# Designs tried in a protein design chat: VH-VL binders against Lysosomal-trafficking regulator (mv). Part 4

Target 1, 99 residues: Lysosomal-trafficking regulator (mv), of Drosophila melanogaster (Fruit fly) (q9w060r2686to2784)
Amino acid sequence: SLNSQILYNFAAKFLPVDGEIEGEIIITDLKLYFLATYRCRYFNVNCDIANITEIWLKRYQHQETAFEILLDTNKSLFFSLQNADDWKIMREVFCDKIV

## First folded at step 6 (VH-VL; framework fv_nivolumab)

Design C7 (from C0 with heavy chain D103W)
Fold by ESMFold2-Fast, scan of step 6:
Structure C7 (fold): chain C 99 residues (1-99), chain A 121 residues (1-121), chain B 107 residues (1-107)
Amino acid sequence: as target 1 above (99 residues)
Amino acid sequence: QVQLVESGGGVVQPGRSLRLDCKASGFTFSDYGMHWVRQAPGKGLEWVAVIWYDGSNKYYADSVKGRFTISRDNSKNTLFLQMNSLRAEDTAVYYCARGRYYWSSGYFDYWGQGTLVTVSS
Amino acid sequence: EIVLTQSPATLSLSPGERATLSCRASQSVSSYLAWYQQKPGQAPRLLIYGASSRATGIPARFSGSGSGTDFTLTISSLEPEDFAVYYCQQYGSSPLTFGQGTKVEIK
């Protein structure tokens, strides 16, 4: 599934309506993937970067390290990053989509 | 019992190629991401490469990108590292290690014994 | 990349004494930090993961603490087999990185 060159790789939490799932975000030239820990090998979230319409900055646990991705399919994905410097890189990569 | 056994190390001239193998036993190999970590003589540990549980994705340290290729054969419980265009700075003991927590990241709960690769003229 | 700095580089102690080893990250890794022990001629051995969780089979005298950028490995009372090199490793950001190591040696 990931045949494109990987540009970025970050530790992250996927934040569903209730709870949190640990994993990592992988960004290629075409797609964004979220991969849960190896024990959750069937859990996989991905989207085409071209289908991202907006990214909304959010707070999680009193820090601005979270974001919500809005897709043209009427779906949204909510994540938090563990590292503040990775958060800055994410903002730079998607600066044209941040609301 | 979990075991990882490396082989294929040796002495090679700069610019040549070498392949390392890592044979796994005692666990379901196809459930884990696998890594290569190296250690130059008298130095610390350096992460080299990772391959996902199904072999579909691979990631490399910048120092080896374009020269090394990680691969696996889940039917044989074997991990591989193909090392091309070897340089003196690639001289190290190479460990295979089992990844925990993330498919392409994490900590290492089991390590092989290591195999020495010496690149010299 | 995240740089991990371990201190001291060398810790000279006697059996029965407490050892305290530090690992500092150049930026936050939350709790995504592991500690390894390595003896001469051997592969590293996992001691602690998630900053504070002891790996299976690791004696209770080993404990980890810290979060963010400042982490500590404590050995409450050194046994003869504990004299080794200790490495910290972060897995909060790619690429995976290790500290330079702290050598715990006999006085």
Scores: ipSAE 0.000, ipTM 0.621, lowest interface PAE 11.8, mean pLDDT 84

Design D1 (from D0 with heavy chain D103L)
Fold by ESMFold2-Fast, scan of step 6:
Structure D1 (fold): chain C 99 residues (1-99), chain A 121 residues (1-121), chain B 107 residues (1-107)
Amino acid sequence: as target 1 above (99 residues)
Amino acid sequence: QVQLVESGGGVVQPGRSLRLDCKASGFTFSDYGMHWVRQAPGKGLEWVAVIWYDGSNKYYADSVKGRFTISRDNSKNTLFLQMNSLRAEDTAVYYCARGRYYLSSGYFDYWGQGTLVTVSS
Amino acid sequence: EIVLTQSPATLSLSPGERATLSCRASQSVSSYLAWYQQKPGQAPRLLIYKASNRATGIPARFSGSGSGTDFTLTISSLEPEDFAVYYCQQYDSSPLTFGQGTKVEIK
């Protein structure tokens, strides 16, 4: 659940194996949320920041606009940014996690 | 509505210490990174230090690293700068400023009025 | 650290004239550049952020442009209250740095 401590938000696509979902990434002090623009099975995807082991810059559809978050559960979350400038938010927040 | 008010400036001798306070009002203080920026008489602006919204991370300009400590008390909406081992070159007006865009980086949308620190005999 | 060089150091102009202020970065700062106005005895005031976005309450005569290493602040027609010192600031890389300032003074 979101509290009143939203620090950053920016447009993104969540990239599950079965498609792409448009939405917004929201970063709080403890969690990263993805909220889909339209209600679907991926409407609210989230993880604890403490559970993130690595973040890797990836290509998506021949553009360098994507990143993959690796979790300590051996699961990953794959996102594409709509705005390249928003990658600086990820670098600032997760400087110790970015590969 | 948004206000930042600095206090604690004055005349101090080299090698002494001084603490500056910055009282914030009109916004949720705990949602923002806060900065100190200084300006020597007749000179330009120099960034001094930043503290994250929750106080967990702090960064300093090389010129003050090891001598100055930034801190905050979110329950009191107050930012602090503890200045130790003061030197003549630390003489400046010190501004409290609200950071925008990144946790430890950004531009400053609101500034306090400044408080003068003079380091001399 | 990234060094910002502002030019000219001083612009001597009359009310109604156009002012063009330059800020050059020693390495790319993308679009992460802000401009501030400072009047004597006052704190700086934000004018422009992210190279070209006007801050709330800033008159339309102020505009910013540029990306990478070369940036410009333009005041299309100077008003009496615009005679002040102007600073650019980058927030692409730590430490945060300011230019040395350009003074816009009345002829």
Scores: ipSAE 0.000, ipTM 0.593, lowest interface PAE 15.4, mean pLDDT 85

Design D2 (from D0 with heavy chain D103F)
Fold by ESMFold2-Fast, scan of step 6:
Parts: sequence; C-alpha cells; structure tokens
Structure D2 (fold): chain C 99 residues (1-99), chain A 121 residues (1-121), chain B 107 residues (1-107)
Amino acid sequence: as target 1 above (99 residues)
Amino acid sequence: QVQLVESGGGVVQPGRSLRLDCKASGFTFSDYGMHWVRQAPGKGLEWVAVIWYDGSNKYYADSVKGRFTISRDNSKNTLFLQMNSLRAEDTAVYYCARGRYYFSSGYFDYWGQGTLVTVSS
Amino acid sequence: EIVLTQSPATLSLSPGERATLSCRASQSVSSYLAWYQQKPGQAPRLLIYKASNRATGIPARFSGSGSGTDFTLTISSLEPEDFAVYYCQQYDSSPLTFGQGTKVEIK
C-alpha cells in the first residue's frame, strides 16, 4: 500500500528485451514506478530514485523520446515516452543523473 | 450503461466525520482507477483523491491528506470516501469519477451526479 | 502544481456564432489535456481528451487543439444547449488540476 505524494505522471512504454508494454510512469519523492494493465493483469516495475546511477537518452523506432535508467545493481530499465515534452519532466527530476 | 451514484452527503459541524459512498454499475468496476473530485459552491473543480483498480495504492490532494481516506469494495462495486476532521473549506459537491487509461491519473469519462457536503456550525 | 488559466472568464454570444475558449498551462502538459462541459446543478461531461480527441457521443461542432502550454476548445456554431461552463483539466502531472472555467452565456 503506497500513499506517497505523486509528483509526476505520464504515459510511457516499458521496453523489455523483447516486446512493449504500454502503461504509466509515476514519480514520487522516493520512487519511480511503471504501472500497467497487461493482458488483464497488473504489471509493476519500480526503483528507488536514490538507486539510479545514470539516465541515457535513447532512440526508439526512430524517435528521440526514449531513455534508459541504470541502477546501482547493474540492472537497466528502458522506456519510451509519448513525446519530447515528457522528456523535460524526466530531465527536471533527474538532472544530476543525465548522461 | 455506465452509472455512478453518490450518497452520504449532508450537513455536519466542523471537526466531525462523514462517509461518502459511490455505487458503480454498467462496467467492470475492478478494471478502473476511481477518483473523488469536489466543487465548492460557485467555484471550480478540485481533485481530491484516487484509488487504484485493486485498492493497493491511494493518493490524495495536499488539502485533504491525513484527514480523508479513500477505499473501495470491488465485490460490491462501491467506492468510499471517509472524511474526518471536517473544515468549513471542505464544503462542496463531491463527485465520484471514473479514471481513463491510468491507474492513478487521467481524465474522467463518467461522473456521478454528486452529493453535497456542507460543513457549518 | 500546474496552474491552468482559462480565458475569457465569460463569453457572451448568440446561437449560431463560433465560440473559441482558451486554456493556458503554467508549464508544458504535452497533449494531456481534457475539456468538460458543466450545466447548473449537473455533473461535468467529458467533451475532449488528449487535447483533440472527441469523447463518444460528442457532436462534431466541438473540437480541441493545441499542445504544450496553449490549448483551444472551439464550438463551430453554438446550439442552445451549449450555453454552459467549460473547464479544462491536465493529467500530465500530479496533482490533477482544472482551470477556473469559462462561462458561455447568451448575449
């Protein structure tokens, strides 16, 4: 049960090694969540903001609206945003971690 | 057809509590995030709270945080808002609304008719 | 929080005229903006979502446009039932916020 204040939210696609999952990125003061209903089931990927080491701007399907989050566990999360304006939110939150 | 029906509004004194119910019908209630939105007399709309489709996560406007509790019973297709420590500025028509596309955010495609809560001495 | 400013506060027009309503955001909301119509004593009714998509059952005379910070709702030819208050709402950033409303009234 999470009742933390939502600071930002916007539509996104989570991009595992194979496939796409459409959902929502939610950013609170402590965590980043990706939430989706995938095939009538709940899908959740999350990480502590403090554990993010780097964020890299990427291209996905020839658009410059994707980014990759690198965690201190050497895991990475790859997301595609709906548009370039959504990237401004990510840059404001994670300006210290952008590569 | 999709319907949302609010109940539980009334006149209460400051510092007291009130519970609002919202009965949903015409859709699979457990597939949607649900919201409460209020409107003070003669004023605009203000978002109050949201609950995820499964009840696992809840978020509140700063003005009601710590005083209001949103909950749901998917087996009864019912959304609730428990309002504690009521203040004069909580006086408003309270609407139940269905969220689209997001679990914790979005636009509202269906609204209930609203229930009036008046907090006065 | 994102502040939405609607203008004008009141728009006085006659049936058959075109209505143009503005909504400006204090920061970019991309295309995550919806428009609602509200008549006295009634709940709001969704008109437009994602800036320009008409909701189911909404007449073609209603159209939305814009992106980023500047948005417009246009009613091409006012019908008697269109005289109401209109609200914009952003769902790009929490908390969800609404504009203060524009009242469209009969001249």
Scores: ipSAE 0.000, ipTM 0.595, lowest interface PAE 12.9, mean pLDDT 85

Design D3 (from D0 with heavy chain D103E S104T)
Fold by ESMFold2-Fast, scan of step 6:
Structure D3 (fold): chain C 99 residues (1-99), chain A 121 residues (1-121), chain B 107 residues (1-107)
Amino acid sequence: as target 1 above (99 residues)
Amino acid sequence: QVQLVESGGGVVQPGRSLRLDCKASGFTFSDYGMHWVRQAPGKGLEWVAVIWYDGSNKYYADSVKGRFTISRDNSKNTLFLQMNSLRAEDTAVYYCARGRYYETSGYFDYWGQGTLVTVSS
Amino acid sequence: EIVLTQSPATLSLSPGERATLSCRASQSVSSYLAWYQQKPGQAPRLLIYKASNRATGIPARFSGSGSGTDFTLTISSLEPEDFAVYYCQQYDSSPLTFGQGTKVEIK
């Protein structure tokens, strides 16, 4: 359960080493959550929006651009969005962090 | 202080088995993906295997797939590499290393001292 | 797999000189490149991660630069303890791969 109002929800893939985990990204006023479709290592991944230092645009597939969220802990979260409208919203929400 | 200490290396004949251990201390072992990296005499570094923080997922280099098994015991802060069907080309110093980035891959911020495995008739 | 090519194979320099080491990738690794130093009989030591970030405790004379396929490690003024083998490593895609190393030796 989320403790904050949900602002945005997108179908997404979380991209760990050698894999893709299907799920959804949920953005609240305080946090970004990734909820996997099935239970796995990354079934419930989250970070505080205040802890995001940089967002790097990166190529995932020929027709997609992924993004990487760099946290102040030097950890990274790497995602691919599944449709162009959701990608546009992500770029607008985090435009000041994109490098 | 973060420390990784390997043990179990030695001289072994082709076709036989050997197990390497890596004892971790000074950090929360169960929060990190762990790797094995090897270096043949006079050669460069070669990535061997990774294991996820909880032991549920494992990945191997093609050269060792089907012969080597990576495992861990989080209650004992210990990483293992079970090496079966050893070949002369497996002769190397084996390092355990702590992964940064995805917690299961990336770059390596701490390395053990290494343990030498020699596969010779 | 992504192949990393380091050049030159050997750099022969004197203390106080600048060392410039190259690492080229067969395809883009964005900025997901690390540099390590290794002395004989020792484990590798992390110097640089994400192309340009110095690891904790690494002196300011070490700097990294580059993105995509072309990366450089620079040692602004060599100290005696800097004579070692240096490896680059990419972590953009699996399998993780290393360059074959550049040896920095005393002239």
Scores: ipSAE 0.000, ipTM 0.584, lowest interface PAE 14.6, mean pLDDT 83

Design D4 (from D0 with heavy chain D103I S104T)
Fold by ESMFold2-Fast, scan of step 6:
Structure D4 (fold): chain C 99 residues (1-99), chain A 121 residues (1-121), chain B 107 residues (1-107)
Amino acid sequence: as target 1 above (99 residues)
Amino acid sequence: QVQLVESGGGVVQPGRSLRLDCKASGFTFSDYGMHWVRQAPGKGLEWVAVIWYDGSNKYYADSVKGRFTISRDNSKNTLFLQMNSLRAEDTAVYYCARGRYYITSGYFDYWGQGTLVTVSS
Amino acid sequence: EIVLTQSPATLSLSPGERATLSCRASQSVSSYLAWYQQKPGQAPRLLIYKASNRATGIPARFSGSGSGTDFTLTISSLEPEDFAVYYCQQYDSSPLTFGQGTKVEIK
């Protein structure tokens, strides 16, 4: 629930198989959410932090500002960061999972 | 090559049920939201339903809500549409289509050939 | 729901002529509009997405333009295989909606 205490939030793009979706990443004590800021209804992504196995730094549009979250189900979520400083939040929260 | 193949269409009396299948191949089915779009004879296109890539969320057009159920089996690369309480106005060619961009809202890059459902007494 | 109105309903032209098809939305869809071509007995085929991006394999004679509520599909010089029905579709908001179609037929 987003009634949970929000620890961090920052602008990001969710990268499905095609396209880009502008939004923000919200990190609570138990979950990571992606909420689209665009008017499209009914689009949200979430996962339990405990289910994240690895986070890989990736390139997107020739910049190293993207990352891929690997889940214990062998599924992945791919995001690009809008601000370079926001990568600091990912390192602080997920330092043990970043490859 | 990406391929979508619909099946299950036919002639059925009003009030009865039909199930449509859509078999996908040539891509990772579980990465895409999938849609059903229909077209009544001689008419335009009408969006029917969507299902998220993981099956966790579903949305329907008002005209079919409460009567149709969309589902998927990612292990079998198959999309389903269960059509209950069929009406004459449900007569149409039903297309399976792959969604692009948003999971629940997007454009369609690949379409199946369609399967005809005729609801007639 | 967002209503898409296509005009004209029928466009009668000869091969080699330029075709201009209009799609108007009842409220802004930004650039989230796609165009499809449908020939009799066939499934629709994606031509344009995000108002102006040509889909893979679509000939350069097809182009899309517009934003907000007013969109245009242009075929610079009609080929025999281009005589078909064309539909616009918005994906800015749910439910997804299509225009009623414009039939491009031989004069």
Scores: ipSAE 0.007, ipTM 0.607, lowest interface PAE 11.6, mean pLDDT 84

Design D5 (from D0 with heavy chain Y102W)
Fold by ESMFold2-Fast, scan of step 6:
Structure D5 (fold): chain C 99 residues (1-99), chain A 121 residues (1-121), chain B 107 residues (1-107)
Amino acid sequence: as target 1 above (99 residues)
Amino acid sequence: QVQLVESGGGVVQPGRSLRLDCKASGFTFSDYGMHWVRQAPGKGLEWVAVIWYDGSNKYYADSVKGRFTISRDNSKNTLFLQMNSLRAEDTAVYYCARGRYWDSSGYFDYWGQGTLVTVSS
Amino acid sequence: EIVLTQSPATLSLSPGERATLSCRASQSVSSYLAWYQQKPGQAPRLLIYKASNRATGIPARFSGSGSGTDFTLTISSLEPEDFAVYYCQQYDSSPLTFGQGTKVEIK
């Protein structure tokens, strides 16, 4: 729940197989949320931080960096960050999970 | 299997130039920042230079600024170090090392075997 | 630049003994500290990253601890292959810097 303290907030794109959705990544002590307004509705993708097994660093368009989160359910979430400073914080927060 | 193989070391006179190559295999070279680290005979490790994943940013140790140039060719999975105006103090084994991240930060999870550069008159 | 000071310079021990190696930073590096092992004629090998995380394939007898300015590498029971030089390295700020090394040698 977002009623928990928000630790980090990043502008991000969620990258499903067939497109991209602009929004925000919000990290609390227990969960990672991706929140967006998509097709005039609120869009929410989230996972428990404890369920993240690996994070793979990826490239996406030009110099913009991206990452893929692998969950213990064998599903993945693919994101691109808008900002290099945010990517450095992301790297720091999850350095133990980065492959 | 991740491999880094250095080449180009040798004996050179002070004031001369030498180029080192580092051939990478077993991973996507273009996703990582790459570093050169050196070790003088009987001494400890000294960080020399870094190049970002795309070649867009470079940083050097103060001891080599203006003399050494780091570069990379991602199409050939190769890292380079051009060493100009060599000094006796540059005598060392030079290691190619993979950074953990795309930029200049991180620790080194893989190292090459090193190539010896001897600068002597 | 951040200076890392390792102590002792040389540690003389026998197989089976516990080794405790220290690394002190001139200013805080948070937890951005790695430890490497180097044997004569070989490249360094990553042991520990982010102060306390063992790298893949590293035996459980190696452990790291500390944060801020004071860090420790512990080898709980020395094996013959553990006699080597150990380096700490910070990656909190540029330039990246290493300690001067601690040599663990057979008594």
Scores: ipSAE 0.000, ipTM 0.575, lowest interface PAE 16.7, mean pLDDT 84

Design D6 (from D0 with heavy chain Y102F S104V)
Fold by ESMFold2-Fast, scan of step 6:
Structure D6 (fold): chain C 99 residues (1-99), chain A 121 residues (1-121), chain B 107 residues (1-107)
Amino acid sequence: as target 1 above (99 residues)
Amino acid sequence: QVQLVESGGGVVQPGRSLRLDCKASGFTFSDYGMHWVRQAPGKGLEWVAVIWYDGSNKYYADSVKGRFTISRDNSKNTLFLQMNSLRAEDTAVYYCARGRYFDVSGYFDYWGQGTLVTVSS
Amino acid sequence: EIVLTQSPATLSLSPGERATLSCRASQSVSSYLAWYQQKPGQAPRLLIYKASNRATGIPARFSGSGSGTDFTLTISSLEPEDFAVYYCQQYDSSPLTFGQGTKVEIK
């Protein structure tokens, strides 16, 4: 729930197979959410932090600001962050899961 | 090859109930939000309901809220619409439609062939 | 709810001509607009999503443009199979809504 305490938030792009969607990543103590920029109430990509098995650091459009989250369901979520400072924070938060 | 096949349509009297099924094949059903959209004879398209990819959230058009229930069985790749307290205004072809991958934002890349529901005495 | 108004209601054109279809929203839908084609007795077919992105397999003669409240679908040169009804649809906010359709028919 977003009633949980928000620990971090980052401007981000969600990168599905056939496009890119601007929004923000919100991290709470239990979940990671992606919310679309334009207040679309139907678009909510989320996962339980406990279900994240691996995070793979990636490049996107020549930037070292992207990462792919692998879930225990074998599904993955691919994101690009706005800037290198947010990416460093993400790396520190999930340092034990980075491949 | 993505395929959606509706069934369960027919002629029914006002006040009665009917259940529509939509069988999906050719894709991982549990990755997609699913919708019902209807079209009255000779009229335009009207959105009816959506169900999240995991069944956790459901939303309805005001015209059907409290009477229709959307559900899914991901183990059987099947979407359902339970229609109660049917009215003449519910007469339409009902389409099963696939939402965007992992996203219930509500544009539809694949549609079923439709099934006709006629509510008349 | 967001109301979508399509114009004209009917376009009477010949093969080879350019078709321009309008969709206007009662309030901003940003770029969350899709276009569909429907032929008699058939289900709708997705043409355009996010206002201007062509769906897979859709011919290059179809293009979409616009943002906010004013959107256009253009068919640069009509083929015989393009004579159909076209619907716009917004997915910015609930409930999802469609325009009432524009019929493109042979003169």
Scores: ipSAE 0.006, ipTM 0.609, lowest interface PAE 10.2, mean pLDDT 84

Design D7 (from D0 with heavy chain D103W)
Fold by ESMFold2-Fast, scan of step 6:
Structure D7 (fold): chain C 99 residues (1-99), chain A 121 residues (1-121), chain B 107 residues (1-107)
Amino acid sequence: as target 1 above (99 residues)
Amino acid sequence: QVQLVESGGGVVQPGRSLRLDCKASGFTFSDYGMHWVRQAPGKGLEWVAVIWYDGSNKYYADSVKGRFTISRDNSKNTLFLQMNSLRAEDTAVYYCARGRYYWSSGYFDYWGQGTLVTVSS
Amino acid sequence: EIVLTQSPATLSLSPGERATLSCRASQSVSSYLAWYQQKPGQAPRLLIYKASNRATGIPARFSGSGSGTDFTLTISSLEPEDFAVYYCQQYDSSPLTFGQGTKVEIK
């Protein structure tokens, strides 16, 4: 569930260890959500923006616009952007977290 | 030491309601997704419901959807399962289980002792 | 929903023997597969998560392998305390599902 005003959204793939889940990243004032329909089910991964410690630009399948979000719980989330220009949104929102 | 303690089980007639509680201790409750898993007498395990770490997302097995409600109170380290319109096939030991945070919250590293719910006429 | 089929239903072995338990998924679950041990009157205990990672405190004789639709739990040399029911569980997609269980019993 989204409980805050949506500030940004864009297409992305969530990258578990094996596979890809196509969906959307939605950024609100409090949270980052990844929402998808995966295997005929609603799929949701989210984190509080305040809990994000670092964001690292990564390469995935020779795409330069993959990134990893590191959380203060020592968990990480790995995403690939469908459109390279959407990295500008990540830089704007998380300028203090980009490594 | 991580502990999960269920309570609220008992014998009820079909169509009635029952609420189960699960008290957590020994870890930061608000960092974990929590699940209910049940086991009918002499049968295997069946997943019932999940609630994410902050209460924002809930998912249910089709067999209980619309009848059961999962909720949590992070200030009290307590997980709840409100069971309405109970049926004989809901008879089972109900386990509270700790999921892992986020994407891996679907596997269970700690389980409570279970509480028996018997639905009989 | 993803159906998990465990085989055999019952495995009769002696202490010291190797146990090999199978879990097959109706659809790929990648590596999002866990194994649990349950003794009579007790709650299940996590053994393996993410197909091959041993949980904290689980002896080295337990190992998991596989990916996609075909998974195996191996107990290299059975100890008396290992005679129990074993369940696999997928967490790739909702709803979360368990196999029907394999009972490992003493011969």
Scores: ipSAE 0.006, ipTM 0.579, lowest interface PAE 13.3, mean pLDDT 84

Design E1 (from E0 with heavy chain D103L)
Fold by ESMFold2-Fast, scan of step 6:
Structure E1 (fold): chain C 99 residues (1-99), chain A 121 residues (1-121), chain B 107 residues (1-107)
Amino acid sequence: as target 1 above (99 residues)
Amino acid sequence: QVQLVESGGGVVQPGRSLRLDCKASGFTFSDYGMHWVRQAPGKGLEWVAVIWYDGSNKYYADSVKGRFTISRDNSKNTLFLQMNSLRAEDTAVYYCARGRYYLSSGYFDYWGQGTLVTVSS
Amino acid sequence: EIVLTQSPATLSLSPGERATLSCRASQSVSRYLAWYQQKPGQAPRLLIYDASKRATGIPARFSGSGSGTDFTLTISSLEPEDFAVYYCQQYSSDPLTFGQGTKVEIK
């Protein structure tokens, strides 16, 4: 559940090793959530903003719409955004973490 | 090159505990969600539990919830299943399997050889 | 939970014949269905994922089709090593579930 103020939301795809899951990214002051559009709750992913160490800009399917979030556990979450304007907001919000 | 090797199975009495280990090799263990799947003698496959690549999320079949605990040690490339309060219905070959598609869920591209757990008096 | 029903329970055929195995889901699983082969005393082996994609190393005689609730595994010409039990599995919704299996045996 979301207990904090929602600051941003973006249409996105979560990109596991094999495949893609449609959904949305929700950013609060404390957490980043990915909520799947057509899947059960078990495919909802989240992390604490404080645990994000780096964000790497990536390409997905020949488009510059993707990014990889690196966590302090040395693990990563890979997403692709649907809108270029959302990508601009993502870069501004996390400018100190983008490599 | 990819291998999953289970160990720890055996014969135990009802109500006792047993721990299964699954040693992984030939791939970056910490990049994959891992599962336990069991098969009772002469029966079909039943999913038991999953653990995410970093150990942060765990899910269990209703039949084992509260009795079994899945865990992993990424520094040792090892997956564990701690089985408490064992019942005759838990008698099965237990397989560890590597998850594909989602980080912690999906289809299974590699399986271990299995280890037999027999719960009997 | 999503229930997968496989039919027939047993399929008795001779080498060289075509085998057609069905898997039906109690609700839509889209394309998120896999097929496994299991021989006696062995672990299951992945054959097909995403309903129709052949796993690495799987012979071309194995093919999968279907979407939604109705899925088929076809073995175009049975080889002796193909006589085994086959399971379908869905990964559209938790908990992950398997069908009860279809045994392909020598007639």
Scores: ipSAE 0.006, ipTM 0.597, lowest interface PAE 12.6, mean pLDDT 84

Design E2 (from E0 with heavy chain D103F)
Fold by ESMFold2-Fast, scan of step 6:
Structure E2 (fold): chain C 99 residues (1-99), chain A 121 residues (1-121), chain B 107 residues (1-107)
Amino acid sequence: as target 1 above (99 residues)
Amino acid sequence: QVQLVESGGGVVQPGRSLRLDCKASGFTFSDYGMHWVRQAPGKGLEWVAVIWYDGSNKYYADSVKGRFTISRDNSKNTLFLQMNSLRAEDTAVYYCARGRYYFSSGYFDYWGQGTLVTVSS
Amino acid sequence: EIVLTQSPATLSLSPGERATLSCRASQSVSRYLAWYQQKPGQAPRLLIYDASKRATGIPARFSGSGSGTDFTLTISSLEPEDFAVYYCQQYSSDPLTFGQGTKVEIK
C-alpha cells in the first residue's frame, strides 16, 4: 500500500528473470513501487529509494527505454518504460544514481 | 541440478497442527515464487498457497484460508506450510513447486517428491 | 474461480496411435494454460506452458494448441512411457486451478 505523496507515475513493464508484467511505476519521496493487476492478482514490487545504489540504463527489444535498479542488498529490479519521454523523466529523477 | 525436498508429513488427528518444510537447492531460491499443491488419494491436483519471492505477499485457496500459513526463509532456502485446525479433507500428498512465468504465479517447472499428510480420528 | 473441464475422462489407446486431450475453461484464460503429465507414485511433470510452448526436454510428439477457453494437448504417436494422467492448469486468475485430469491408458 502507498503511504506517501505520489510524485511520478509511468506505464512500465517489470522484467523478472522469467516473464514480463505490464503495470505502472509509482515514485514517492520514500519509495519506488511497481503495481500491476496480473491476471486478476494484485502485484506489488517495491524498494526504498534510499536503498538504491545504482541505476543502469539498458536496452529492451532494441530500444533504450529500459533500466536496471541495483539495491544495497545486491538485488536488482529490471524495468522497461513505454516511451523515450518517460525514460528522460526517469533519468532526471534519478540523475544522481545513473551509472 | 534443481531439487525440492519436502518433509514433515505424517498421521495427525483432526483439529491438530502439522508443519511441512521444503528444502530447495540448485537455484537462486529468492528469485522465485513458491507454491504448495496437494493431491488427495485417487484425486486430482489442488493448488493450496503461494508466497512471493521476497515473502511480501501470500495467497491461499479458500479451503485453507485462515487455517494454513505459508512462509519462507530465503537465507536457508526453505519453504514452510504451517497447517492448523486440520480436517479429514486435508488428507493428501503435499507437493512443493517452483513458480515460473513470474515470481508469484504461473506454471510449475519443478516439483518435490511430495509428502503424505493423513488426518484421521 | 475459473473451472477447467477436461475431456474425455479416460482415453484407451494403443502405442503408435494419436491422442487428443481437451481442456475447457469457464472463462477466458488467454494463453495462460499449462499441461502436466503424472505417472503413478510420481510428482507431475511440466509438458507445455503458454498453451503451446514445450518445456525443456519434452519430446516433439507433444504439442499444445488453443487460446481463450478451448485448449488441446496432442500426442502425435503414443510411446509406452506416455500412458499416464494428464492435467491442465490455468495461471490467468487467482486462485490457480487444475482440470480434473484425463487418464491415457493402454488398450
Scores: ipSAE 0.005, ipTM 0.589, lowest interface PAE 13.5, mean pLDDT 85

